VHH binders against UPF0282 protein Pars_1056. Designs and how they scored, part 30

Target 1, 306 residues: UPF0282 protein Pars_1056, of Pyrobaculum arsenaticum (a4wjr7)
Amino acid sequence: MEILPVGEESLGVRSMCLYVETRDVRILFDAGVSLAPRRFGLPPHPRELERARSVRGEIVRLAQQADIITVSHYHRDHFTPWYPSVYMATDGETYKKVYGGKKVLMKSPADLNWSQRRRHYGLAKALQEAGAKAVYADGGEWRIGGTVIRASPPLWHGPAGSKTGRVIAFAVSDGEERLVFVPDVEGPVEPEPVAFLEEVKPTVVVVGGPPTYLGWELERALQRLTEIIDIGPHTLVLAHHLLRDLAWREKIEAVLQRAEKRGVRVATYAGLLGRKDELLEAMRRDLYAAEPAAAQPAEEGIDEGD
Short names: E, the ipSAE of ESMFold2; O, the ipSAE of OpenDDE; V2, 0.75 times the mean of E and O plus 0.25 times the DockQ between their complexes.

## First folded at step 16 (VHH; framework vhh_3k1k_2)

Design x87 (from x78 with E31Q; at its last fold request DockQ between E and O 0.98; V2 from the best seeds 0.87)
Fold by ESMFold2, fold request of step 21:
Structure x87 (fold): chain B 306 residues (1-306), chain A 121 residues (1-121)
Amino acid sequence: as target 1 above (306 residues)
Amino acid sequence: QVQLVESGGALVQPGGSLRLSCAASGFTFSQYGMRWYRQAPGKEREWVAGISRGGTYTSYADSVRGRFTISRDDARNTVYLQMNSLKPEDTAVYYCAAYYYDESGKYYDYWGQGTQVTVSS
C-alpha cells in the first residue's frame, strides 16, 4: 500500500486530502483545499495563497490518476467546488478535472444542516454534469480485487449534537495494511469513531485531531487518542484541526508519551513526507510581520465553517 | 524610547560581501518580526528580506534570493543581513523595520534611519 499525503495544515493549507494506492485501486480521499478567510483578524497571506494553488495542482494531478474519490462530508476543505474561488484555488473547470468520469463515494445527505444540504445539492449536480458516478457510501463496503473499502456509518464532527454535523470514515484493506481515514472527528471525542477503529483493527490511522487552538477542554479527546493507540496501529497520523495550533505537541504530550511506550509512530502529513511542519495558518501573524502583503483581491465570503 | 540603528553600510566592489546589523532598543525585540528594506536613488522603497519571531520563517525578494541571508540574535536584540555577490543594482540605503501584529490583526511598526550601501568599481 502506497500512502501519499497531499494537503493538510502541516503542508500549509486546510485539507485532509490523502492519496492511497493498492495493487487493485487508487483512491483520493477528500479532494479539497481551502484557507481560513480570517485568522487573527487577517486574511490569508500571499504565501498561503501560493501554497493553496500548489496543493490544488497536486490534487488535480492525482485525481486524474485515481479510480475512486471520496467526500466524507460537505465542508469545502473536503471536496472540490464547481465554482471559482481564490481561497480554494479553483476556476469553473476544476471540478471536471477532479471528478470527471470518477466513482465518487460520498456521505449521504441525511442529517445535514441547512448549509451542508445546499453544498450537497450543488456538488451532486456538478458531479452529474462532470459524468461522475456518485454513490452514497454510509455503512457500505466495496471489494476491488484483493482490496476492500469500507465506509463507517455517520460519526459526529466533534461532540455529539454539534452543529458541524456528521462525517463518514473510510477503511481500506489490501490484505497486508489496513488504513482508516477518520476526518474531522476533532479528537475524536465520541466513542463511535474508536468503536469503528476497533472493528477494523487498523495498521495505519489517519485522524482529525482536537482543535486545541480553540482553547477547549481536551480530556475526552486525549482519552480517545489513548484508546486508539492501544488498538496498536504501527502509525497514527494526527491531522487537520490539531495542526492549527503551534503548541499542539505540548497540549497532547501525554498521548505522544503513550504512543512512544507502545511503539506507535505519530506523524503529521509533513512528517510522513520527511518534511518539517509548515503550519502557515497558525503562523499567519508571523508571516505578515516578516513579509509585507500586497493589496489582495476582495474577500470571497468563503464560509469559515469548513 | 524606541530605536533601530543600522550599521555596516560601506562602499564595496562588485562581487564583494557586506554584513549589515540593526540594533534594537526600547521594545521587546523577541516579539517582533524584522524586515530589511532598501531604497535606491530615484526609486520606491522595496522590501528585501524578513524574519519572523523566533526565526522560524524567513523570506526574500526575488532580486536577492540566494545572495542575501537574514538572521536574528534575540539575546543581543539584533537583526543581520548578510549580503553576498553584491551588484551595482544593490546600491541603496538599507532600512531595518520591526513589525508586530496583535490578535485582532492590527499592526505596529518601527523604522531605523538607514545605512548606505554603495556597490561600485
Scores: ipSAE 0.759, ipTM 0.933, lowest interface PAE 1.0, mean pLDDT 92
Fold by OpenDDE, fold request of step 21:
Formats: C-alpha cells, sequence, structure tokens
Structure x87 (fold): chain B 306 residues (1-306), chain A 121 residues (1-121)
C-alpha cells in the first residue's frame, strides 16, 4: 500500500486529502482544499494562497490517476466545488479535471445537517453533469481484486449532536495492510469511530484530531485517542483541526507518551513526506508580521467550522 | 523607550558583501516579527526580507532571494541581514522594522532610522 499525503494543515492548508494506492485500486480521499477566511481577524496571507494553489495542483494531478474519489462529508475542505473560489484555488475547469467521469464514494444525504445538505445537493448535481458515477457509501463494502474498501456508518463531526454534522470513515484493506481514514471526528470525541477501528483493526490510522485551540471536549478526545493507540496500529497520523494549533503537541502530550510507550508511530501529513510541519493558518499572524501582505479582496466565505 | 538602531551600512564594490545589524530595545523583541526595508533615491520604500518570531518563517523579495539572508538573535535582541553578491541596484537606505499582530488582527510596528548601503565601483 502506497500512502501519499496531498493536503493538510501541516502542509499549510485546510484539507485531509490523501492518496492511497493498493495492488488493485487508486483512491483519492477527500479531494478538497480551503483557507480559513479569517483567523486572528486576518484574511489568508499571500503565502497561504500560494500554498493552496500548489496543493490544488497536486489534487488535480492525483485525481487524474485515481480510480475512486471519496467525499466523507460536505465541508468545503473535503471536496472540490463546481464554482470558482480563490480560497479553494478552484474553478469550473478544475472541478471537471477532478471529478469528470470518476467513480465517487460519497456520504449519504439521509442525515445531513442544513449546511452539508445544501452543499451535497449542489455537488450531486455537478457530479452528474460531469459524468461522474457517484455512490452513497455509508455502511457499504466493496471488493476490487484483493482490496476491500469499507465505509463506516455515519459518525459525528465532533461531539454527538454537533452542528457540524456527520461524516463517514473509510477503511482500505490490502493484504496485511489496513488503512482507516477517519476525517473530522475531532479526536474523536465519541466512541463510534473507535468502535469502527476496533472492527477493522488497522495498521495505519489517519484521524482528524481534536481542535485544541478551541478547548472543548478535549478530555474526551484525548481518551479516545488513547483507545485508538491501544488498538495497536503501527502508525497513527494526526491531522486537521488539531494542527490548527501551534501548541497541539503540548496539549496532547499524554497521548504522545502513550503512543511512544506502545510503539505506535505518530506522524503528520508533512512528516509522512519527510517535511517539517508548516501550519500556515496557525502561523497567520507570524506570516503577516514577517511579510507585508497586499490588500486582496476578501472572498466572502462563512467559516462553518470546516 | 522603543528603539531600533541599524548598523553595518557602508560603501562596497559590486560583488561584495555586507552584514547589517539592527539592535532593538524597549519592547519584547522575541514576540515581534522583524523586517528589512530599503529605499533608494527617488524610489518608494520596498520590503526586502522578513523573519517571524522564533525564526520559524523567513521570506525574501524576489530581487534579493538567494543573495540575502535574514536571521535573528533573540538573546541579543538583534536582527541581521547578510547581503552577498551586492549589486549597484542594492544601493539604498536600509531600515529595520518590528511588527506584531494581536489575536484580533491589530498590528503594532516600530522603525529604525536606517543605514546607508552604497554599492559602486
Amino acid sequence: as target 1 above (306 residues)
Amino acid sequence: QVQLVESGGALVQPGGSLRLSCAASGFTFSQYGMRWYRQAPGKEREWVAGISRGGTYTSYADSVRGRFTISRDDARNTVYLQMNSLKPEDTAVYYCAAYYYDESGKYYDYWGQGTQVTVSS
């Protein structure tokens, strides 16, 4: 199994885009990228925009060779929209390059909150127009050669009842390797993601970590992360909300120590690439302090907690 | 009292090197990003290089990239600009500036008086 990080907070953008290649299939998980419209009262720095464009290019490149593209849920940083956006470094042509004619495994609309429902409706229509073959994935299982893809039941984006809505995770089994992609569960907070992992018994876990910069539900998240470590993957990849905090390592020190004790490698997307973490959003104030930013028109976007 | 004092400016031949220093006092230096600017006669002030707090991020104008290096020593409250492969077009008064953005996006800045760099045969 080949695992290639594409976009993530450690790579300077909001994303969890991950490319996985097995002996039988190539999968691009959550082909999206976005920038926070505001962080610390500041719009994206030009360097962040540059990074978003770079990541978008990589998404497009890998989408061209992917057999399957997944959409775990309908936040902006997890799919490519059909309309132009500067902060998502995309347009209609880019959209077509990503999804045109592709097989898409996507979150069922059955339990979507309002914001995700709206985005789903637009995307579903756009996918159809682009000739994509979309399947609602929740609880499903697919076999391609010796590869098995499994989607979880609906999970919570953070705590149960959260206004951020639901997500689904994906498990990919290839021989002795089992990767589970668990986006935006914010830790997880709830036990359901852990239960899914216990069923799959992954060798690699990719998880959206807790938003430590917000501070809520942190204790529960840390407990769940400990439980995940105890499942015994050889690698735990921490991603997304967690890496919007420059001090994330300090805040989850107990978890990191547990991982070390249990012989679990903890990595970021950047780390998997042999790169240093570049938390550009979290560093936004620092970027502005070091390099003057030309006034760019602010793209109107509501940060809905993506 | 807040002070930024630049030093190291001189006359140098093309291809030469200089190292500028900016010594800061009167504020918490380690919390500020530091910038170098320059202004040539009859031209607008232009940003040259910047370094974030802790030195985790550095950036350069295209005109100086690969030739100039910005660094900082927080223990000495000093920021440096190493200038190599100097060109006549690098002739300017060089200014040091400190910048801080708070969590609301408001910023504070302090400036030095500048130091003259002249590159000429």
Scores: ipSAE 0.904, ipTM 0.972, lowest interface PAE 0.4, mean pLDDT 95
ESMFold2, look of step 16: ipSAE 0.747; ipTM 0.930
ESMFold2 (binder alone), look of step 16: mean pLDDT 88; pTM 0.887
OpenDDE, look of step 16: ipSAE 0.896; ipTM 0.969
ESMFold2, fold request of step 21: ipSAE 0.735, 0.733; ipTM 0.927, 0.928
ESMFold2 (binder alone), fold request of step 21: mean pLDDT 89, 89, 89; pTM 0.888, 0.892, 0.892
OpenDDE, fold request of step 21: ipSAE 0.897, 0.904; ipTM 0.972, 0.972

Design x88 (from x78 with G55D; at its last look DockQ between E and O 0.94; V2 from the best seeds 0.83)
Fold by ESMFold2, look of step 16:
Structure x88 (fold): chain B 306 residues (1-306), chain A 121 residues (1-121)
Amino acid sequence: as target 1 above (306 residues)
Amino acid sequence: QVQLVESGGALVQPGGSLRLSCAASGFTFSEYGMRWYRQAPGKEREWVAGISRGDTYTSYADSVRGRFTISRDDARNTVYLQMNSLKPEDTAVYYCAAYYYDESGKYYDYWGQGTQVTVSS
């Protein structure tokens, strides 16, 4: 199994895009990228805009190679929009390059909040127009040669009942490695993501960590991460919301210590690529202090809560 | 009193090298990003290079990328600009500037008085 990190906060953007290749199938998880329209009172810096374009280029390139593309949920950093966006580095044709003719495993709309229903509607229409073969994946299983793909039932995006809604996780097994992609569970906080992981018994876990930059209490998330470590993967990838905080390692020190004691490697996407973390959003004030930037207009239709 | 003092400007042959220094005082240097600007006669002042606090990010104008290197020494409250492969187009007064952005996105800046660099045969 080959695992290629594509986009994430450690690579300078909001994303969890991951490419996985087995002997039997090529999967592009969550083909999305975005930038925070405001952080520290500032719009994205030109360096962030450049990085989003670079990541978008890689997403498009890898989508051409992929057999299957996933949509874990309907937040804009997890799929490619059908409209032009500076902050998501798209033009009006990008979605066709990503999704055209592809099999798309996507979250069912049955339990979406209002904002996610709107995004699902727009994406579903775009997928049809692109000639994609979309399937609602919740709880499903697919066998392709010696590779098994499994989707979780809906999991909470944060605490149960959260306005952010629900996501699905994906497991991929090729007989030697078992990778689970667990986006946007914000820790996790709830027990169900851990229960799914315990059922799969993964060798590699990629999880959206707690949003420590928002000042939330972390105790439940730290406990859940400890439980994941105790399942015994050889690698735990901590991604996404966690990496919007320059001080993330200090805030999860206990989890890092337990991982070391248990022989579990903890990595970011950048770390998997042998690169230093480049947390550009968290560094936005530093970027502006070193390099001047002209103000950019806010994009119409971008939700500030996303 | 905040003070930024540039030094090291000189007359240099094309292809030569020069190192500019900017010594800072009167503020907490380690909390500021540092930038170099330049202004040639009859032209607008332009940004040349910058370095963040903690040396975690550096950047350069296209016209100098690959030839100039910015660095900082927080123990000496000094920022440097190493200029290699100098061209007549690099002739300008070079200014040091310090920038700080607070949590609300407001910024504060300080400027030096400049040092002259002349590249001529």
Scores: ipSAE 0.701, ipTM 0.918, lowest interface PAE 1.3, mean pLDDT 92
Fold by OpenDDE, look of step 16:
Structure x88 (fold): chain B 306 residues (1-306), chain A 121 residues (1-121)
Amino acid sequence: as target 1 above (306 residues)
Amino acid sequence: QVQLVESGGALVQPGGSLRLSCAASGFTFSEYGMRWYRQAPGKEREWVAGISRGDTYTSYADSVRGRFTISRDDARNTVYLQMNSLKPEDTAVYYCAAYYYDESGKYYDYWGQGTQVTVSS
């Protein structure tokens, strides 16, 4: 199994885009990228815009190679929209380049909140126009050669009942590695993601960590992360909301210590690439302080997936 | 009282090197990003280089990239600009500035009086 980080907070953008290749299949997980319209009262710095464009280019490139593209849920940093967006680095044709003719495993619309429902409707139509083969993936399983792909039942985006809505996770097994992609569970906070992991027994876990900068549900998240470590993957990849906090390492020190004691490698997307973390959003104030920003037209949008 | 004092400006030959210093006082230096600017006669002031707090980010104007290096010493409340491979076009008054953005996006800035750098054969 080849695992290639594509977009993530540690790579300077809002994303969890991950490329996975087995002997049988190539999968691009959550082919999206976005920038926070405001952080610390500031719009994206030009350096962030540049990074978004770069990551979008990589997404498009890898999408050409992918057999399957997944959409875990319908926040804008997890899929490619059908419309132009500066903060998502898209034009009116980008979604065709990404999804055109592809098999798309995507979250069922049955339990979506209003915001995700709206985005789903638009994306579903766009996928049809692009000639994509969309499949609602919740609870599904697919075998391709010696590779098994499994989608979780609906999980919560953070705590149960959250306005952020629901997500699904994906597991890929090729007989040697078992990777589980667990996006935007904010820790996890709830036990359901852990239960899914316990069932799959992953060797590699990619998880959307807790938003430590928001200051809620941290204790629960830390507990769940500890439980995930105790499952015994050789690698735990921490991503997304957690890495929107410059002080995330300090805030989860107990988890990191547990991982060390258990012999679990903890990595970021950047770390997997042998790169230093570049938490550009979290560093937005620092970017502005060091480098003056030219006034550029800003796209205003509300991402409910904080 | 807030004070930024640049030093190190001189007359040098093309291809030469200089190191500018900016000593800060009267504010919490370590919390501020630091920038170097320059202004040549008859031209607008232009940004040259910047360094964030904690040295987590550095950036340079295209015109000086690969030749200039910005650094800081928080213990000494000083920011530096190492200038190598100097060109006549680098002739200007060089200014240091401190910038801080609060959590609401409001910013504060302080400026030095500048130091003259002249590159001439």
Scores: ipSAE 0.884, ipTM 0.968, lowest interface PAE 0.4, mean pLDDT 95
ESMFold2 (binder alone), look of step 16: mean pLDDT 87; pTM 0.869

## First folded at step 17 (VHH; framework vhh_3k1k_2)

Design x89 (from x78 with Y101F; at its last look DockQ between E and O 0.92; V2 from the best seeds 0.82)
Fold by ESMFold2, look of step 17:
Structure x89 (fold): chain B 306 residues (1-306), chain A 121 residues (1-121)
Amino acid sequence: as target 1 above (306 residues)
Amino acid sequence: QVQLVESGGALVQPGGSLRLSCAASGFTFSEYGMRWYRQAPGKEREWVAGISRGGTYTSYADSVRGRFTISRDDARNTVYLQMNSLKPEDTAVYYCAAYYFDESGKYYDYWGQGTQVTVSS
């Protein structure tokens, strides 16, 4: 199994886009990228905009190679929108290049909050226009040669009942490795993501970590991460919201110590690539202090839900 | 009192090199980003290069990329600009500046008095 990180906060953008190739199938998880419209009172820095364009270019290239593309949920950093966007680095044709003719495994709309339901409607129409073969994946299973893909039931995006809604996770097994992609569970904090992981018994876990930069209580997230470590993957990738905080390692030090004790490698997407973390959003003030930039116009239809 | 004092400006021939220094005092230098600007006679002041606190990010104007290198030494409270392959168009007064951005996006800056660089035969 080849695992290729594509976009994430450690690579300078908001994303969890991941490319996975087995002998039988090529999967692009969550073909999205975005930037925070405001952080520290500042719009995205030109360096962040350039990075988003670079990541979008890779998403388009890899989507053309992929057999299957996923949509875990309907937040803008997890799919390619059908409209032009500076912060998502799209024009009006990008979605056709990403989704055209592809099999798309996507979250069912049955349990979406209002904002996700609206975005689902728009994306579903765009997928139809692009000639994509979309299916609602919740709880499903697909076997392609020796590769098995499973989708979880709906999982809370954060604490149960939160306005951010629900997501689905995906497990991929090729007989040697079992990778689970668990986006935007914010830790996790709820037990259901851990229960899914315990059922799968993964060798690699990619999980959206707790949003420590918001100052939220971490006790449940730290406990859940300890439980994930105890399942015994050889690699735990801590991604996404966690990496919006320059001090993230200090805030989860107990989890890192547990992982070391248990022989579990903890990595970011940048770490998987042998690179240093480039947490550009968290560094936004540093970018502005070194390099002047003009204010940027707000994007139409910006949603602060993620 | 906050002070930024540039030095190292000189008259050089095209193709030559200079290193500018800017010594800082009166503030917590390690918490500030540092920039170099320049202003030629009759022209607007323009940004040349910048370096973040800790030196983790550097950037350059297109006109100097590949020829100039910014660096900092926090132990000496000093920022440097190594200028190579100098051209007559680089003739200007060079200023160092320190920038700090707070959590609300407001910035604070300090400026030096400048040092003259002249590139001509």
Scores: ipSAE 0.668, ipTM 0.906, lowest interface PAE 1.4, mean pLDDT 92
Fold by OpenDDE, look of step 17:
Structure x89 (fold): chain B 306 residues (1-306), chain A 121 residues (1-121)
Amino acid sequence: as target 1 above (306 residues)
Amino acid sequence: QVQLVESGGALVQPGGSLRLSCAASGFTFSEYGMRWYRQAPGKEREWVAGISRGGTYTSYADSVRGRFTISRDDARNTVYLQMNSLKPEDTAVYYCAAYYFDESGKYYDYWGQGTQVTVSS
């Protein structure tokens, strides 16, 4: 199994895009990228925009190679929209380049909140126009040669009942490695993601960590992360909301210590690439402090805090 | 009392090197990003280089990239500009500036008086 980080907070954008290749199949997980329209009262710095464009280019490139593209849920940083956006580095044709003719495993619309429902509707239509083969993936399993792909049941995006809605996780097993991609569970906070991991018994876990900068449900998240470590993967990849906090390592020190004690490698997307973390959003004030930038951003839609 | 004092400006030949220093006092230096600007006679002031808090991010104008290096020493409340491969067009008064953006996006800035750099044969 080859694992290639594509887009993530540690790579300077809002994303969890991950490319995975086995002997049998090539999968691009959550082919999206976005920038927060405002952080610390500031629009994206030009350097962030540049990074978003770069990541978008890589997404498009890898999408051409992918057999399957997944959509874990319908927040903007997890799929390619069908409309132009500066902050998502898309034009009216980008979605065709990403999804055109591809098999798409995507979250079922059965339990979507209003915001995700709206985006689902638009994306579903766009996928049809692009000639994509879309399948609702919740609880499903697919075998391709010696590779098994499994989707979780619906999971909560953070705490149960959250306004952010539901997500699904994906597991890929090739007989040697078992990778589980667990997006936007914010820790996790709830036990259901951990239960899914216990079933799969992963060797590699990629998880959307807790938003430590918001200061809620942290203790529960830390407990769940400890439980994940105790499952015994050789690698735990921490991503997304957690890395929107420059002080995230300090805030989860107990978890990091547990990982060390258990012999679990903790990495970021950047770390997997042998790179230093570039938390550009979290550094937005610092970017502006160092490099002058125009204060007038392009108009973008409201981000629901994804 | 806030103060930024630039030093190191001199006359040098083309191809030469020079290191500028800016010593800060009267504010929490480590919390500020630092910038270098320059202004040539008859031209507008232009941004040259910047360094974030802790030095985690550095950036340069295209005209100086690869030749200039910005660095900082927080223990000494000093920011530096190493200038290599100097050209006549680098001739200007060089200014040090400190910038801080609060969590609301409001910013504060302090400026030095400048130091003269002249590159001439």
Scores: ipSAE 0.892, ipTM 0.969, lowest interface PAE 0.4, mean pLDDT 95
ESMFold2 (binder alone), look of step 17: mean pLDDT 88; pTM 0.889

Design x90 (from x78 with Y107F; at its last look DockQ between E and O 0.96; V2 from the best seeds 0.85)
Fold by ESMFold2, look of step 17:
Structure x90 (fold): chain B 306 residues (1-306), chain A 121 residues (1-121)
Amino acid sequence: as target 1 above (306 residues)
Amino acid sequence: QVQLVESGGALVQPGGSLRLSCAASGFTFSEYGMRWYRQAPGKEREWVAGISRGGTYTSYADSVRGRFTISRDDARNTVYLQMNSLKPEDTAVYYCAAYYYDESGKFYDYWGQGTQVTVSS
């Protein structure tokens, strides 16, 4: 199994895009990238804009290689929009390059909140226009040669009842590795993502970590992370919301110590690539202090659902 | 009382090298980003290079990329500009500046008085 990180906060953008290849199938998880329109009172820095364009280029390239593309939920950093956007580095044709002729495993619309329902409707229409083969994946299973892909039932995006809505996770097994992609569970904080992981017994877990930069209580997330470590994957990838905070390692130090003691490698996407974390959004004030940039207005009509 | 004092400016032949220094006092140097600017006669002041606190991010104007290197020594409260492969168009007064952005996006800056660099035969 080959695992290639594509986009994430440690690579300078909002994303969880991940490319996974087995002998039987090539999967691009959540082909999205975005930038925070405002952080610390500042719009994205030119270096963030350049990084978003670079990551978008890689997403397009890998989408062309992929057999299957996922949409875990309908937040803009998790799919490619059908309209031009500076912050998502798209023009009006980008979605065709990403989704054209592809099989798309996507979250069912049956239980979406209002904002995700709007985005689902737009994306579903765009997928039809692009000639994509969309399949609602919740709770499903697909066998392709020796590879098994499994989707979770709906999981909360954060605490239960959160207005951010629900997501699905995906498991991929090729007989030796079992990778589980668990986006935007914000820790997790609820028990259901851990229960899914316990059923799969993964060797690699990729999980959207807690949003420590918001200053909220972490006890539940830290507990869930220790439970995940105790399942015994060889690698735990902590991604996404966690990496919007420069002090993230300090805030989860106990989890990192438990992982070390248990022989579980903890990595970011950058760490998997042998690179240093480049938390550009979290560093936005530092970018502006070193390199002048003009302020930029927020893009109209963009909903920053994270 | 805040001070930024540049030094190291000189007359040098094309292709030569210089190292500029900017010594800081009167503020918490390690919390500031540092920049170099330059101003040639009859031109507006232009940004040349910058370095974030902790040195984790550096950046350069296209006109100097690959020839100039910015660095900082927080123990000595000093920022440097190593200038190699100097050209006549690098002739200018060079200024260092310190920048801090607060949580609301408001910035505060301090400036030195400059040091003259002249690249001529």
Scores: ipSAE 0.731, ipTM 0.926, lowest interface PAE 1.0, mean pLDDT 92
Fold by OpenDDE, look of step 17:
Structure x90 (fold): chain B 306 residues (1-306), chain A 121 residues (1-121)
Amino acid sequence: as target 1 above (306 residues)
Amino acid sequence: QVQLVESGGALVQPGGSLRLSCAASGFTFSEYGMRWYRQAPGKEREWVAGISRGGTYTSYADSVRGRFTISRDDARNTVYLQMNSLKPEDTAVYYCAAYYYDESGKFYDYWGQGTQVTVSS
């Protein structure tokens, strides 16, 4: 199994895009990228825009060779929209380049909140126009040669009942590695994601960590992360909301210590690439302080909590 | 109370090198990003280089990229500009500036008086 980080907060954008290749199949997980319209009262710095464009280019490139593209849920940083957006580095044709003719495993619309429902509707239509083969993936399983792909049941985006809605996780097993991609569970906070991991018994876990900068449900998230470590993967990849906080390592020190004690490698997307973390959003004030930029009004709407 | 004092400006030949320093006092230096600007006679002031808190981010104008290096020493409340491969076009008064953006996006800035750099044969 080859694992290639594509877009993530540690790579300077809002994303969890991950490319995975086995002997049998090539999968691009959550082919999206976005920038927060406002952070610290500031719009994206030009350097962030540049990074978004770069990541978008890589997404498009990898999408060309992918057999399957997944959509874990319908927040903007997890799929490619059908309309132009500067902050998502898309034009009216980008979605065709990403999804055109591809098999798409996507979250079922059965339990979507209003915001995700709206985005689902638009994306579903766009996928049809692009000639994509869309499948609702919740609880599903697919075998391709020696590779098994499994989707979780619906999971909460953070705490149960959260306004952010639901997500699904994906597991890929090739007989040697078992990778589980667990997006936007904000820790996790709830036990259901951990239960899914216990079933799969992963060797590699990719998880959307807790938003430590918001200061809520942290203790529960830390407990769940400890439980994940105790499952015994050789690698735990921490991503997304957690890395929107420059002080995230300090805030989860107990978890990091547990990982060390258990012999679990903790990495970021950047770390997997042998790179230093570039938390550009979290550094937005610093970017502006160092490099002059015009603070223009955001053209994009506020994300509902991505 | 707040003070930025540039030093190191001199006359040098083309192809030469020079290191500028800016010593800060009267504010929490480590919390500020630092910038270098320059202004040539008859021209507008232009941004040259910047460095974030802790030095985790550096950036340069296209005209100086690859030739200039910005760095900082927080223990000494000093920011530096190493200038290599100097050209006559680099002739200007060089200014040090400190910038801070608060969590609401409001910024604060302090400026030095400048130091003269002249590149000439």
Scores: ipSAE 0.895, ipTM 0.969, lowest interface PAE 0.4, mean pLDDT 95
ESMFold2 (binder alone), look of step 17: mean pLDDT 88; pTM 0.880

